VH-VL binders against q96il0. Designs and how they scored, part 3

Target 1, 167 residues: q96il0
Amino acid sequence: APERGAERRDTAPSGVSRFCPPRKSCHDWIGPPDKYSNLRPVHFYIPENESPLEQKLRKLRQETQEWNQQFWANQNLTFSKEKEEFIHSRLKTKGLGLRTESGQKATLNAEEMADFYKEFLSKNFQKHMYYNRDWYKRNFAITFFMGKVALERIWNKLKQKQKKRSN
Short names: E, the ipSAE of ESMFold2; O, the ipSAE of OpenDDE; V2, 0.75 times the mean of E and O plus 0.25 times the DockQ between their complexes.

## First folded at step 5 (VH-VL)

Design hx1 (framework fv_cixutumumab; at its last look DockQ between E and O 0.01; V2 from the best seeds 0.00; counts 0 for: pae E 8.7 > 2, unsure alone 74.5 < 75, placed apart)
Fold by OpenDDE, look of step 5:
Structure hx1 (fold): chain C 167 residues (1-167), chain A 126 residues (1-126), chain B 108 residues (1-108)
Amino acid sequence: as target 1 above (167 residues)
Amino acid sequence: EVQLVQSGAEVKKPGSSVKVSCKASGGTFSSYAISWVRQAPGQGLEWMGGIIPIFGTANYAQKFQGRVTITADKSTSTAYMELSSLRSEDTAVYYCARGDSPEEWLSYLEGYMDVWGKGTTVTVSS
Amino acid sequence: SSELTQDPAVSVALGQTVRITCQGDSLRSYYATWYQQKPGQAPILVIYGENNRPSGIPDRFSGSSSGNTASLTITGAQAEDEADYYCNSRDSSGNHVVFGGGTKLTVL
């Protein structure tokens, strides 16, 4: 039985952003754009007295970020790979080499590339639709928890003021 | 360097139409989005619509839908914006601008315009 | 249609830092782009994506985003930075472009 070579799906490495913010940061830090996703990672600040609700919000934000990073890293990798394959295939069909006489990488004209873009969009349309849907769901949840955290903070401030007036 | 050269100033009567041209020079035209943006005197920028010449399909802002037509001629590297049923409120400077590259507009992340025309003044007066 | 909102005017002392903010729901999904416009001139791209500067734009210009907000920061404002600043983005559908109302920056 021929060992079906496990097509190593070139999954973008889960690039743990090597961005380490300063240890004494009291705020969220934004790193440089990730080389695969082109998205800037955010390092979320962890308060010393983080409430369970704040922690839940932070985790949800982090998970959403990781999801988004992975989606675009994979999308960009797929796009680049398919683009290269398309170019190579078309050049081969034309009887052209991968390099020009001048030694430059052979390219296709804008019209030929338009076919690639149309095909790519068509092929990935559903994927993008699901992404958009999930993106909205995640952001809605984040916004909801942001509101809850805000209310909790207000309530805690009010309790502290009452306790100070009673003493 | 890519430049966008627009047609000259226009004076129009209410109810008439105006067609502004935008010719690209010094680069690829067909693969970049071309947007039309207007600015009324003392007002902000207002996106009217855009076209990707390769696809030939234009998108329009809802406010201008049915009244604006954006076209592109790949052979001459020229985009056109036609606005009909002109009103006094249409008095503005009209800019064409080059938008995202194919790789960028496919990413659904960006919507920027990096090269602008000098603008075309359209005056609508009775 | 997802609208972008900006403060109509801000001021900054010479050499100080100013932040211009843009707010809108579409900014949760799409990057803001920032333009500088001086009187009688076409807009100039100053920041695209989250923090990308075109060639010729000084390093004192920077971009950031958080939630449904994007910000243009000018660190060490110069007299020549006095201008109108516009943010734009794609709308929530991704099919349209929207502009903020613009912010007039005065350098004092």
Scores: ipSAE 0.025, ipTM 0.660, lowest interface PAE 4.9, mean pLDDT 85
Fold by ESMFold2, look of step 5:
Structure hx1 (fold): chain C 167 residues (1-167), chain A 126 residues (1-126), chain B 108 residues (1-108)
Amino acid sequence: as target 1 above (167 residues)
Amino acid sequence: EVQLVQSGAEVKKPGSSVKVSCKASGGTFSSYAISWVRQAPGQGLEWMGGIIPIFGTANYAQKFQGRVTITADKSTSTAYMELSSLRSEDTAVYYCARGDSPEEWLSYLEGYMDVWGKGTTVTVSS
Amino acid sequence: SSELTQDPAVSVALGQTVRITCQGDSLRSYYATWYQQKPGQAPILVIYGENNRPSGIPDRFSGSSSGNTASLTITGAQAEDEADYYCNSRDSSGNHVVFGGGTKLTVL
């Protein structure tokens, strides 16, 4: 007798929880793709002498990563859920079970799925348009602050005094 | 394997509100639907609403629309149900429940819940 | 009234077969799920996705449906099967979870 949920599928852990940068890293660290967003998270390096501008840039990059991760995780999960809901509804209407005689997950053919894909693409067009607008706004802001940090570092270098310090 | 740990029993006066917590330990939290189901003494099960934390938006049964607020805190893996304007008829055991299937979204679509908290008794009296 | 209708009580002799039924228009479009609840305990999922049995549920439990009716069948009923049984599905809109009123199973 077939049993749903007994397949070899694993519950995927959070990609962030498995992301562990080296203890003495002085650089940003890029982890594996997140299960839901398919985006690689960045673990941001925090310099010991981080200026207010450098902090602002780092926080803006962190916030942009979180925003981007959330958007794509939401879209990918919504697509998967709505696709399977469509399949389950059609299978139930046809009097079919969720599994074939061989015990494998039942599916629909391409013609049957065409209605779903058409509806999903149409429904999400405007949402992606607003995402693109916001993506460009965030990237412009990041580039602006990168420029300000670069100029700050140049000015600090020009005014730098040779210093000797006890650790 | 996920476990759902609920807050303790509460005694409330009519007209007040109650907020019940449901902490998930073990397993993934953000992508699974958490449902709230209540059971008055000697009565059947009644779905109140639910939330998928990654979406952040709760879905409520019509009967409870306007009185119940369901939220989730991803940082603590905790879901909350707050019921306002309490009446004696709200005396019940309040369960949180979710699926723990490899196909995480299926629990929402099929309305099934294989992991249940032990329940929180809320008594509305005097 | 309940959108899913169950008989309030059913009896079965030890070792015999019993069916617990659940009726509702939404069952034409959505699968039924079944829960067992013993006094003082949280419900336990026994059948989901119409006829799938979670790990740990005895093979004497099975599910089926036809039209607007879903059934939970227990073959060879045991004393420990005495409990309340709830069917569960989505409402006619597909947006909300609904439970039937429950069936108290007595094993004689």
Scores: ipSAE 0.006, ipTM 0.591, lowest interface PAE 8.7, mean pLDDT 80
ESMFold2 (binder alone), look of step 5: mean pLDDT 88; pTM 0.917

## First folded at step 6 (VH-VL; framework fv_pabinafusp)

Design pab3 (at its last look DockQ between E and O 0.55; V2 from the best seeds 0.00; counts 0 for: pae E 5.4 > 2)
Fold by ESMFold2, look of step 6:
Structure pab3 (fold): chain C 167 residues (1-167), chain A 120 residues (1-120), chain B 112 residues (1-112)
Amino acid sequence: as target 1 above (167 residues)
Amino acid sequence: EVQLVQSGAEVKKPGESLKISCKGSGYSFTKYWLGWVRQMPGKGLEWMGIIYPGDSDTTYSEKFKVQVTISADKSISTAYLQWSSLKASDTAMYYCARLEYYYGEYFDYWGQGTLVTVSS
Amino acid sequence: DIVMTQTPLSLSVTPGQPASISCRSSQSLLHSDGKTYLHWYLQKPGQSPQLLIYEVSDRFSGVPDRFSGSGSGTDFTLKISRVEAEDVGVYYCMQGTHWPYTFGQGTKVEIK
C-alpha cells in the first residue's frame, strides 16, 4: 500500500519494536506487542519462489496488519490524551490542584472516571462501527485469497503428478 | 510543522522592565502547555514555569515564581515572559518550549531562544 | 528538587565509535501511572535544545536509530552506536515525573 506514513499520526512518534527474526528464517514470526497499538506484529517470510497470487495474499495481510496497527495506535493515543484532558477539566471545575503533594498528576475517583469512559465510548461509536465493517471486509478478502492460494497449490501438485507419470 | 518563534535579543539596564514573546504556529496553541527554560551563560538548563494558554493556568518553579510573570494572549497565539525589575543575574538565554503535558511530560518543540543581557 | 547527575561531563569520541552517557536521579522516576518520565535532549553548538529520547527509550520523530536509551528507577543511559560529526553538542537528561522539572548538568560530546 502506498504512502504508509500518511496514515500515521503526526503528534506521536512511532515506537517500533526492535524484535528481529533470525537472518535466514523460512517462517513467519510474531514479535512482541507494539507500544502504541498493543498488537503483535507479524514479520512475514518471503519465499524465493513466491507465486504472484501468494505475493498478493502476503501484501494484503501486510497492508491489513499496518491498517489495524495504525487504527489502534491512533485510538490509544486519543484515549490517553482525552482521558488526561477530562481529568484536567474536572479538577479545574472543582477548584482542585492538578498535582499531588509529591508533584505527580492528580486523578479522579472511580465514579468520575466512569463518566469519562462512557463519554469516550459514545463519542467514538461511529468510528468503531466503521472500523468493524472494514475489519470484516478485510478478513473476508484475506480468507478468499487464502482459498485461491490453496487451490493454486493443489493444481500445481496435480500438474507435477501428471507430468511425472507422462514422462 | 510546529514552530515557536521568539522575540529578538534584548540589552537592558538593571531595574528596567522587559517582556519577551514566543509565538506558536502549526498546532492548536490553546490545547498545549508551553514552558519557559533559562540557560545562564556557559550553564545548563533550568525550568522556570509553564502555562496552559487555553485558560491561562500557570505554574512556576519555586525559584522563579516571584521573579517573573508568565502570560499568554491566545488571540495571537503568543506567550510572554516578563520582569518588572531586571537584575544583572538575569543575563541568560531564555527558551520557550511546547510541553506534551498529557502524554509524557516532555518538551518536544523549542523556540530559537532570546538572549537577554542586563548590564550596568 | 530531584537532582539529575550526568557522567561524564565531557566526552571526546572518534567518528564512527560508540558513546555512552549516564544519568542518575536522586529519587525514582517511576510515576504512579507506571511510566518513567526520563528524557534526553541534544543542544548542538549555537542551537536550541532538541528532543532525542522520551520516556527512557522512545526516539522522537526524525531521530536516527543510532540513538538509544535504557534504564529504570534512578539509573539511565543514552547510547550513540556510531557517533557522527553532526552529533556534537551538549546532551541533557531531564525528569518529568516530579515538579519541579529538572535537568542534568549536561555532557559535552566532541569529535577527536
Scores: ipSAE 0.168, ipTM 0.659, lowest interface PAE 5.4, mean pLDDT 84
Fold by OpenDDE, look of step 6:
Structure pab3 (fold): chain C 167 residues (1-167), chain A 120 residues (1-120), chain B 112 residues (1-112)
Amino acid sequence: as target 1 above (167 residues)
Amino acid sequence: EVQLVQSGAEVKKPGESLKISCKGSGYSFTKYWLGWVRQMPGKGLEWMGIIYPGDSDTTYSEKFKVQVTISADKSISTAYLQWSSLKASDTAMYYCARLEYYYGEYFDYWGQGTLVTVSS
Amino acid sequence: DIVMTQTPLSLSVTPGQPASISCRSSQSLLHSDGKTYLHWYLQKPGQSPQLLIYEVSDRFSGVPDRFSGSGSGTDFTLKISRVEAEDVGVYYCMQGTHWPYTFGQGTKVEIK
């Protein structure tokens, strides 16, 4: 069976927004919207005395962010490509040029584009359902670890208060 | 990897016909526009025309519309630039380039160029 | 046709120093879709042009972070934060907003 040449999906260049927060930041930083995903990246603060549980929470948040960035970057590229293919095909079917009399790239009107949006949403409905499901699973996991970290912090504060009463 | 490979250098006389080629690889040749750019000796870059190999839709700059013919053979992923009658003023470097159309309007990948010399 | 005017036409730079090239269009390059189709190319000596920056400020794949683009409407700038020996060549701005596509005259960058 001839190996179907894997169409190298034009992976969105992993242009991780090189937003570097100031080195002395003691809090999470929100970067500008990423070019491809349009999502604002978060640079997570790393405490000097980060517990193993806090580290696990931070890593889970980072992995979830990277997953979201990749999903939306790829979705936006797919949308842009399919939109241009739709416009091009419709203009040709109408016998219209690909450029206006002013020399700009021709576009379709809002009514014609509404058909594209309906078709695109219908075609990608299952993909969005799977995304939403996985988004909820990840966020539930994050919330669970946030609860554990909160309990650990309470316990550590109680131990410190007992030690101060015994001295 | 996306590659554009052009035919070799040509030396011709005025009045002769010429057809140079540009072969695309590493991408869907029929789904991207391909353009031709002229660079005269010691001069800047001039856009000549573009072709969509999927249906051979072709658009020219007005300056080049009657001077050259742009064509493509999608079966071999090759585009062509042709002159029916060369002039001494056609002496230049000719580049083919892939035109990104989906995400913008820019040439992202270029051929190595074909030098055309027209002398008596 | 849209006229693209580059300044300067020649630039001699000491290695490690910054460089700046201006490009002005005769008309606005803002498209009705909200995008600005201004691009920067480098042609190294004896080579084909290569894409550096697309859509005013977006670096093409493999382009070093020392290259940056900015501008809007009719006025655009390419900056090189620290010029290296490999940056020698002719830089061109190009507009893709209006038919036909047009290039600037080119800016020759040389090392001192």
Scores: ipSAE 0.442, ipTM 0.810, lowest interface PAE 1.5, mean pLDDT 90
ESMFold2 (binder alone), look of step 6: mean pLDDT 93; pTM 0.945

Design pab4 (at its last look DockQ between E and O 0.34; V2 from the best seeds 0.00; counts 0 for: pae E 13.2 > 2)
Fold by OpenDDE, look of step 6:
Structure pab4 (fold): chain C 167 residues (1-167), chain A 120 residues (1-120), chain B 112 residues (1-112)
Amino acid sequence: as target 1 above (167 residues)
Amino acid sequence: EVQLVQSGAEVKKPGESLKISCKGSGYSFTKYWLGWVRQMPGKGLEWMGDIYPGDSDTTYSEKFKVQVTISADKSISTAYLQWSSLKASDTAMYYCARLEYYWGEYFDYWGQGTLVTVSS
Amino acid sequence: DIVMTQTPLSLSVTPGQPASISCRSSQSLLHSDGYTYLHWYLQKPGQSPQLLIYEVSNRFSGVPDRFSGSGSGTDFTLKISRVEAEDVGVYYCMQGTHWPYTFGQGTKVEIK
């Protein structure tokens, strides 16, 4: 059976936000919205004495961010391509040109586009459900690790106070 | 990777017909407009027309509308530019280029060009 | 048709020096959708045109950060912060806002 060549879905270019925070930053930085995902990337601060648990939390946050960026970049690309295809097909069906009399790109009105949005949402409903599920799972895990890190920090502060009282 | 591969250089006489080709690969050929751009020797770029291979919808610059025919065969992911009768003034480099929908109307990928020489 | 006017038509630049190319349109390139479809291409000697900048200021994939685009309405600029030997070629602006698509005359960039 000839292997049906996997149609390489035009993936959104992995536009890693070129936002570089200042080297001396002691906090997380929020970049401008990514061009493809429209999500603001966060550059996570790495403390000099990062604990293994803090590192695990940071990595989980980074991975979750990358996952979100990739999902929305691809979703936005798909949406835009399908939208343009819809507009093109509808204009053609109406016997309208691709350009207005003024020479601008022809568009559809909001009522005509409502059908596209309804269809697009219906078609992508399952994908969004899976995304939401995974989003909640990831955020739950992040929140759990945040709690652990908070407890670790409290414990370390208590140990330091005890050591100062014994000296 | 998106690639546009054009047919080889052509040497023709005035009055002859010519059909040059542009084969797309690495993308959905039927979902992108493919344009033709002329560059006369030592001159700038001139848009000639576009085709949407999905339904063969074709648009032309007014300058080229009666001079050339643009077509496509989606089964082999190939677009064509055709002259019924060449003129010496048709001597130029011809590029095919893919039109991107997502960010705006720009040509993101270009063929290597086909040199057409029309001489007596 | 929209007339795209580039200035200068030729530019000789010392390596490491900045370069600036202007492109003016005969009409505003602001589309009703809120975007401006002004693009920049580079054609290196003996090569096909390559997209550099799309929609005024967006670098295409693989384009070095030394390239930047700016402008609005009818006036647009391509800047090269530090010209390198590989930047030699002819630069074209193109408008996609109005039908038909039109290109500037091109600006030849050479190294001194």
Scores: ipSAE 0.070, ipTM 0.703, lowest interface PAE 3.3, mean pLDDT 88
Fold by ESMFold2, look of step 6:
Structure pab4 (fold): chain C 167 residues (1-167), chain A 120 residues (1-120), chain B 112 residues (1-112)
Amino acid sequence: as target 1 above (167 residues)
Amino acid sequence: EVQLVQSGAEVKKPGESLKISCKGSGYSFTKYWLGWVRQMPGKGLEWMGDIYPGDSDTTYSEKFKVQVTISADKSISTAYLQWSSLKASDTAMYYCARLEYYWGEYFDYWGQGTLVTVSS
Amino acid sequence: DIVMTQTPLSLSVTPGQPASISCRSSQSLLHSDGYTYLHWYLQKPGQSPQLLIYEVSNRFSGVPDRFSGSGSGTDFTLKISRVEAEDVGVYYCMQGTHWPYTFGQGTKVEIK
């Protein structure tokens, strides 16, 4: 999880690293990590003869990737913002400045930060539980549609063989 | 759209007090640091200090900490820079600017400036 | 305080030609979080400063591609690949790594 400020969303949208696969790739392509979510995007291959069922599977995979990237981008922004707010609050309570004598941003030691990490995990427990539930549901749905596509391809091969025997 | 609107130009005499303002809009005023930057006539930029309007936490450049007071009124989304006793050397353009504190520590949006002239 | 030294202090450029402005800090600007908080601003005549480049090399929203930043440690450069009339003004580098924040003395860019 990256530790960047919560406000990066509106200051650096054009700074996001982009990766473009070759135009004639016949397979899905895995790009570099997204700056905000830290997830590697899959660049999906779109065949010319994609069946409606194959298209539905591809769209489900794309939707799942987008959902996953949005969840972790949002969590990374929330984590960063709440971490800095926690540090700010604790330094203020102790009467300490936000800066060290060297002029760099002051932080808390690891034991003090442990309270933040416990609080963040506890606060977000339900959200992460629903994420895990939804991840399982999406993964099972993708597997189900992969099976349907496989059966469709088998059926089409059998139907094609029956046409050849009828010749 | 983030916007910072400053109070108008001031002409003052040495020894007088002054309070200039900076009103923020288009963003959550209490959740961002706001800084003040001085530009002497024909000179460069100098950071003076910052305020977090949500709790009025302030930081001052050592050069300016006894010369000015930085404050904010979050109910009207307004920050202030105040002198209790102006000097002729305070003649300058004063900018407020929003500080991106958590990422990069830079000023992303600036007010139009307030010219303060202190002369006999 | 971190001293930021810009060179040149003034620069006259023929329209369409490249320009390069150097900024040198008295100490490393590499922050303990691994990022370098060196920023560039442009103050056009009669206007407020405006952010051009943040964190060495990232263009702020609406800044043309002809502006680019580079550097590390104590040595940084702002480049304008093709100077236009609208680019005239005073360019400032700024560091946010060390308190207090400090600016360079400025580089005035004019068109010949």
Scores: ipSAE 0.000, ipTM 0.516, lowest interface PAE 13.2, mean pLDDT 81
ESMFold2 (binder alone), look of step 6: mean pLDDT 93; pTM 0.945

## First folded at step 7 (VH-VL; framework fv_pabinafusp)

Design pab5 (at its last look DockQ between E and O 0.39; V2 from the best seeds 0.00; counts 0 for: pae E 3.5 > 2)
Fold by OpenDDE, look of step 7:
Structure pab5 (fold): chain C 167 residues (1-167), chain A 120 residues (1-120), chain B 112 residues (1-112)
Amino acid sequence: as target 1 above (167 residues)
Amino acid sequence: EVQLVQSGAEVKKPGESLKISCKGSGYSFTKYWLGWVRQMPGKGLEWMGIIYPGDSDTYYSEKFKVQVTISADKSISTAYLQWSSLKASDTAMYYCARLEYYYGEYFDYWGQGTLVTVSS
Amino acid sequence: DIVMTQTPLSLSVTPGQPASISCRSSQSLLHSDGNTYLHWYLQKPGQSPQLLIYEVSDRFSGVPDRFSGSGSGTDFTLKISRVEAEDVGVYYCMQGTHWPYTFGQGTKVEIK
């Protein structure tokens, strides 16, 4: 069986958005949209007295964000590549040039591109369904940990109030 | 890793024919355009033409359209630049380069170059 | 054909100092897709050209962060924040928006 040469999928560079928030931000900072994913990265604030539970929540949010960034970056690259291949193939099939009269890269009209979008969505439907499922699972876990952190904060406040009444 | 390996230096006389080669590896050779670039001694870069090895679709700069022929053999992942009759003015370094076409239009990987010397 | 004009054609820079190269196109390089296909190459002495910057401002893989690209429409700039000895060579801008592709004249960067 001839070894199917692994098409090295051009993985989107793990472009950690080089946009460092100002060092003095006491809040989560939302960056500009990433070039590849088009998602706005969040730089999470790290409090000085971060609890183990707060740290766990922060890490889970970061991991989920990285997962989302990587998924959409790869999806957008795949989309762009397949779109270009479709355009190229259709233009050739029509006997049309790859350049406009102005010398720019030729494209297809909206009606012709509708066929591409339909086919692309159909081909990637299962992938998107799995993504959505995993997205809900991750967000459920995050929400659960947010609830735990909220309860921990309430309990710590109550303990501090009791200690002040006893002195 | 993407690599383009060109044939060795050539020394020819005016009127002789020449065919130089560029072999691509580490990528899908049939899915990327390949371009040829001329650099005359002490001069800048000149785009000559591009080929799509998948179907041998070829585009030339008007300056080079009648001077050279660009071809490819996809079975061995090799592109060619050929002259039917060399001139002294064809003395130059010739580079092959992969053209990224999906995300833009730029040459991302280059061959090592082939020096062609045409002298009487 | 689109004419690409680089300035200066030669630059002598002290190591550690910044450098700037301008590239102007005879027509706008803004494509109908919203992208601008202006790229920068470096040809080191005795070597093949190598891609530095693509689409005005994006660094190619392995390119140091001291290199930056900027510009829009017809006016583009390559900047080197701190020139190093390894940055010696000829820099070329290239347009990929219009057919045929065209290069600038090149800018020779030397160290003082």
Scores: ipSAE 0.665, ipTM 0.872, lowest interface PAE 0.8, mean pLDDT 91
Fold by ESMFold2, look of step 7:
Structure pab5 (fold): chain C 167 residues (1-167), chain A 120 residues (1-120), chain B 112 residues (1-112)
Amino acid sequence: as target 1 above (167 residues)
Amino acid sequence: EVQLVQSGAEVKKPGESLKISCKGSGYSFTKYWLGWVRQMPGKGLEWMGIIYPGDSDTYYSEKFKVQVTISADKSISTAYLQWSSLKASDTAMYYCARLEYYYGEYFDYWGQGTLVTVSS
Amino acid sequence: DIVMTQTPLSLSVTPGQPASISCRSSQSLLHSDGNTYLHWYLQKPGQSPQLLIYEVSDRFSGVPDRFSGSGSGTDFTLKISRVEAEDVGVYYCMQGTHWPYTFGQGTKVEIK
């Protein structure tokens, strides 16, 4: 299915990203990084003659993307919040000011931040392990259905060839 | 729904004391910074200071540091702005606003404002 | 203190037409952490301020997509692609990079 003069959609989506997939795209399309998850979303193509099995594969991929986007959006927000709370707490404990001489929000250097990174990783280790398990489970299912779709297409080609051979 | 509800309008004379309030609801009051912003009649917005109700850490703009006291009572989710001796120049609208301190330092939700009028 | 200068101070716009408001800071708003804490607020007549845009270009929840922000360093712009009657009010830029927090003097947007 070749692209037939792909054009961007005239309607802008809601939110900080005004990404507009081409209206006439015949291919999956990769957009800019999402602000919260930092993952590039895929806009999945829906062919007009999509089989039920092809539809199931596409929906599984869409659902997996939504799950992945949500997980990393939540993790990134949690990371950012806990990072700043750690900085605030450490500055108070050390008796240091919250602001530099210029009035900017103070930060900690990389050595001082190492404790936060270690603590965050340790605290979230089990959550990330469950995420990795579920990620592999979902990707195995996707690969399995991709194989089933491939076999369906081969089977349909053989049926088409057998029909032409008959008359 | 996040709400900040301020006390009603005040009419005072110079030299009187005043304490106005801002009650937060719909969020964890002790886990967000809260700030006060002044708007003089016909003028723009002016930051006065902020408080973290969880531990009462308070920081003031230098202009307001000795003029007002910012405090909070976390047991009733309420912040206060207080003058010991009002001046006519304190006539203004006063807003409380929740500060997203950790992720961009902006005021995301605002109270309805408390009009303070100080005149002889 | 960081001075925030808005241009224009007043703007009359025909409904459906675009509007653009400039905000210039006396110092760079780029923090050493790589973030730029420049925000935009709208104060409608008789109402309290409401957040429109935070961190230069990020729309706050519930803000229509006709509002957009851009800029870097010391120069920032708020754009309204198609002004509606409900957009009337005073627009303020605010910087959160340097204490004390400071606001621009405001830009009054009116419908012609």
Scores: ipSAE 0.257, ipTM 0.672, lowest interface PAE 3.5, mean pLDDT 85
ESMFold2 (binder alone), look of step 7: mean pLDDT 93; pTM 0.945

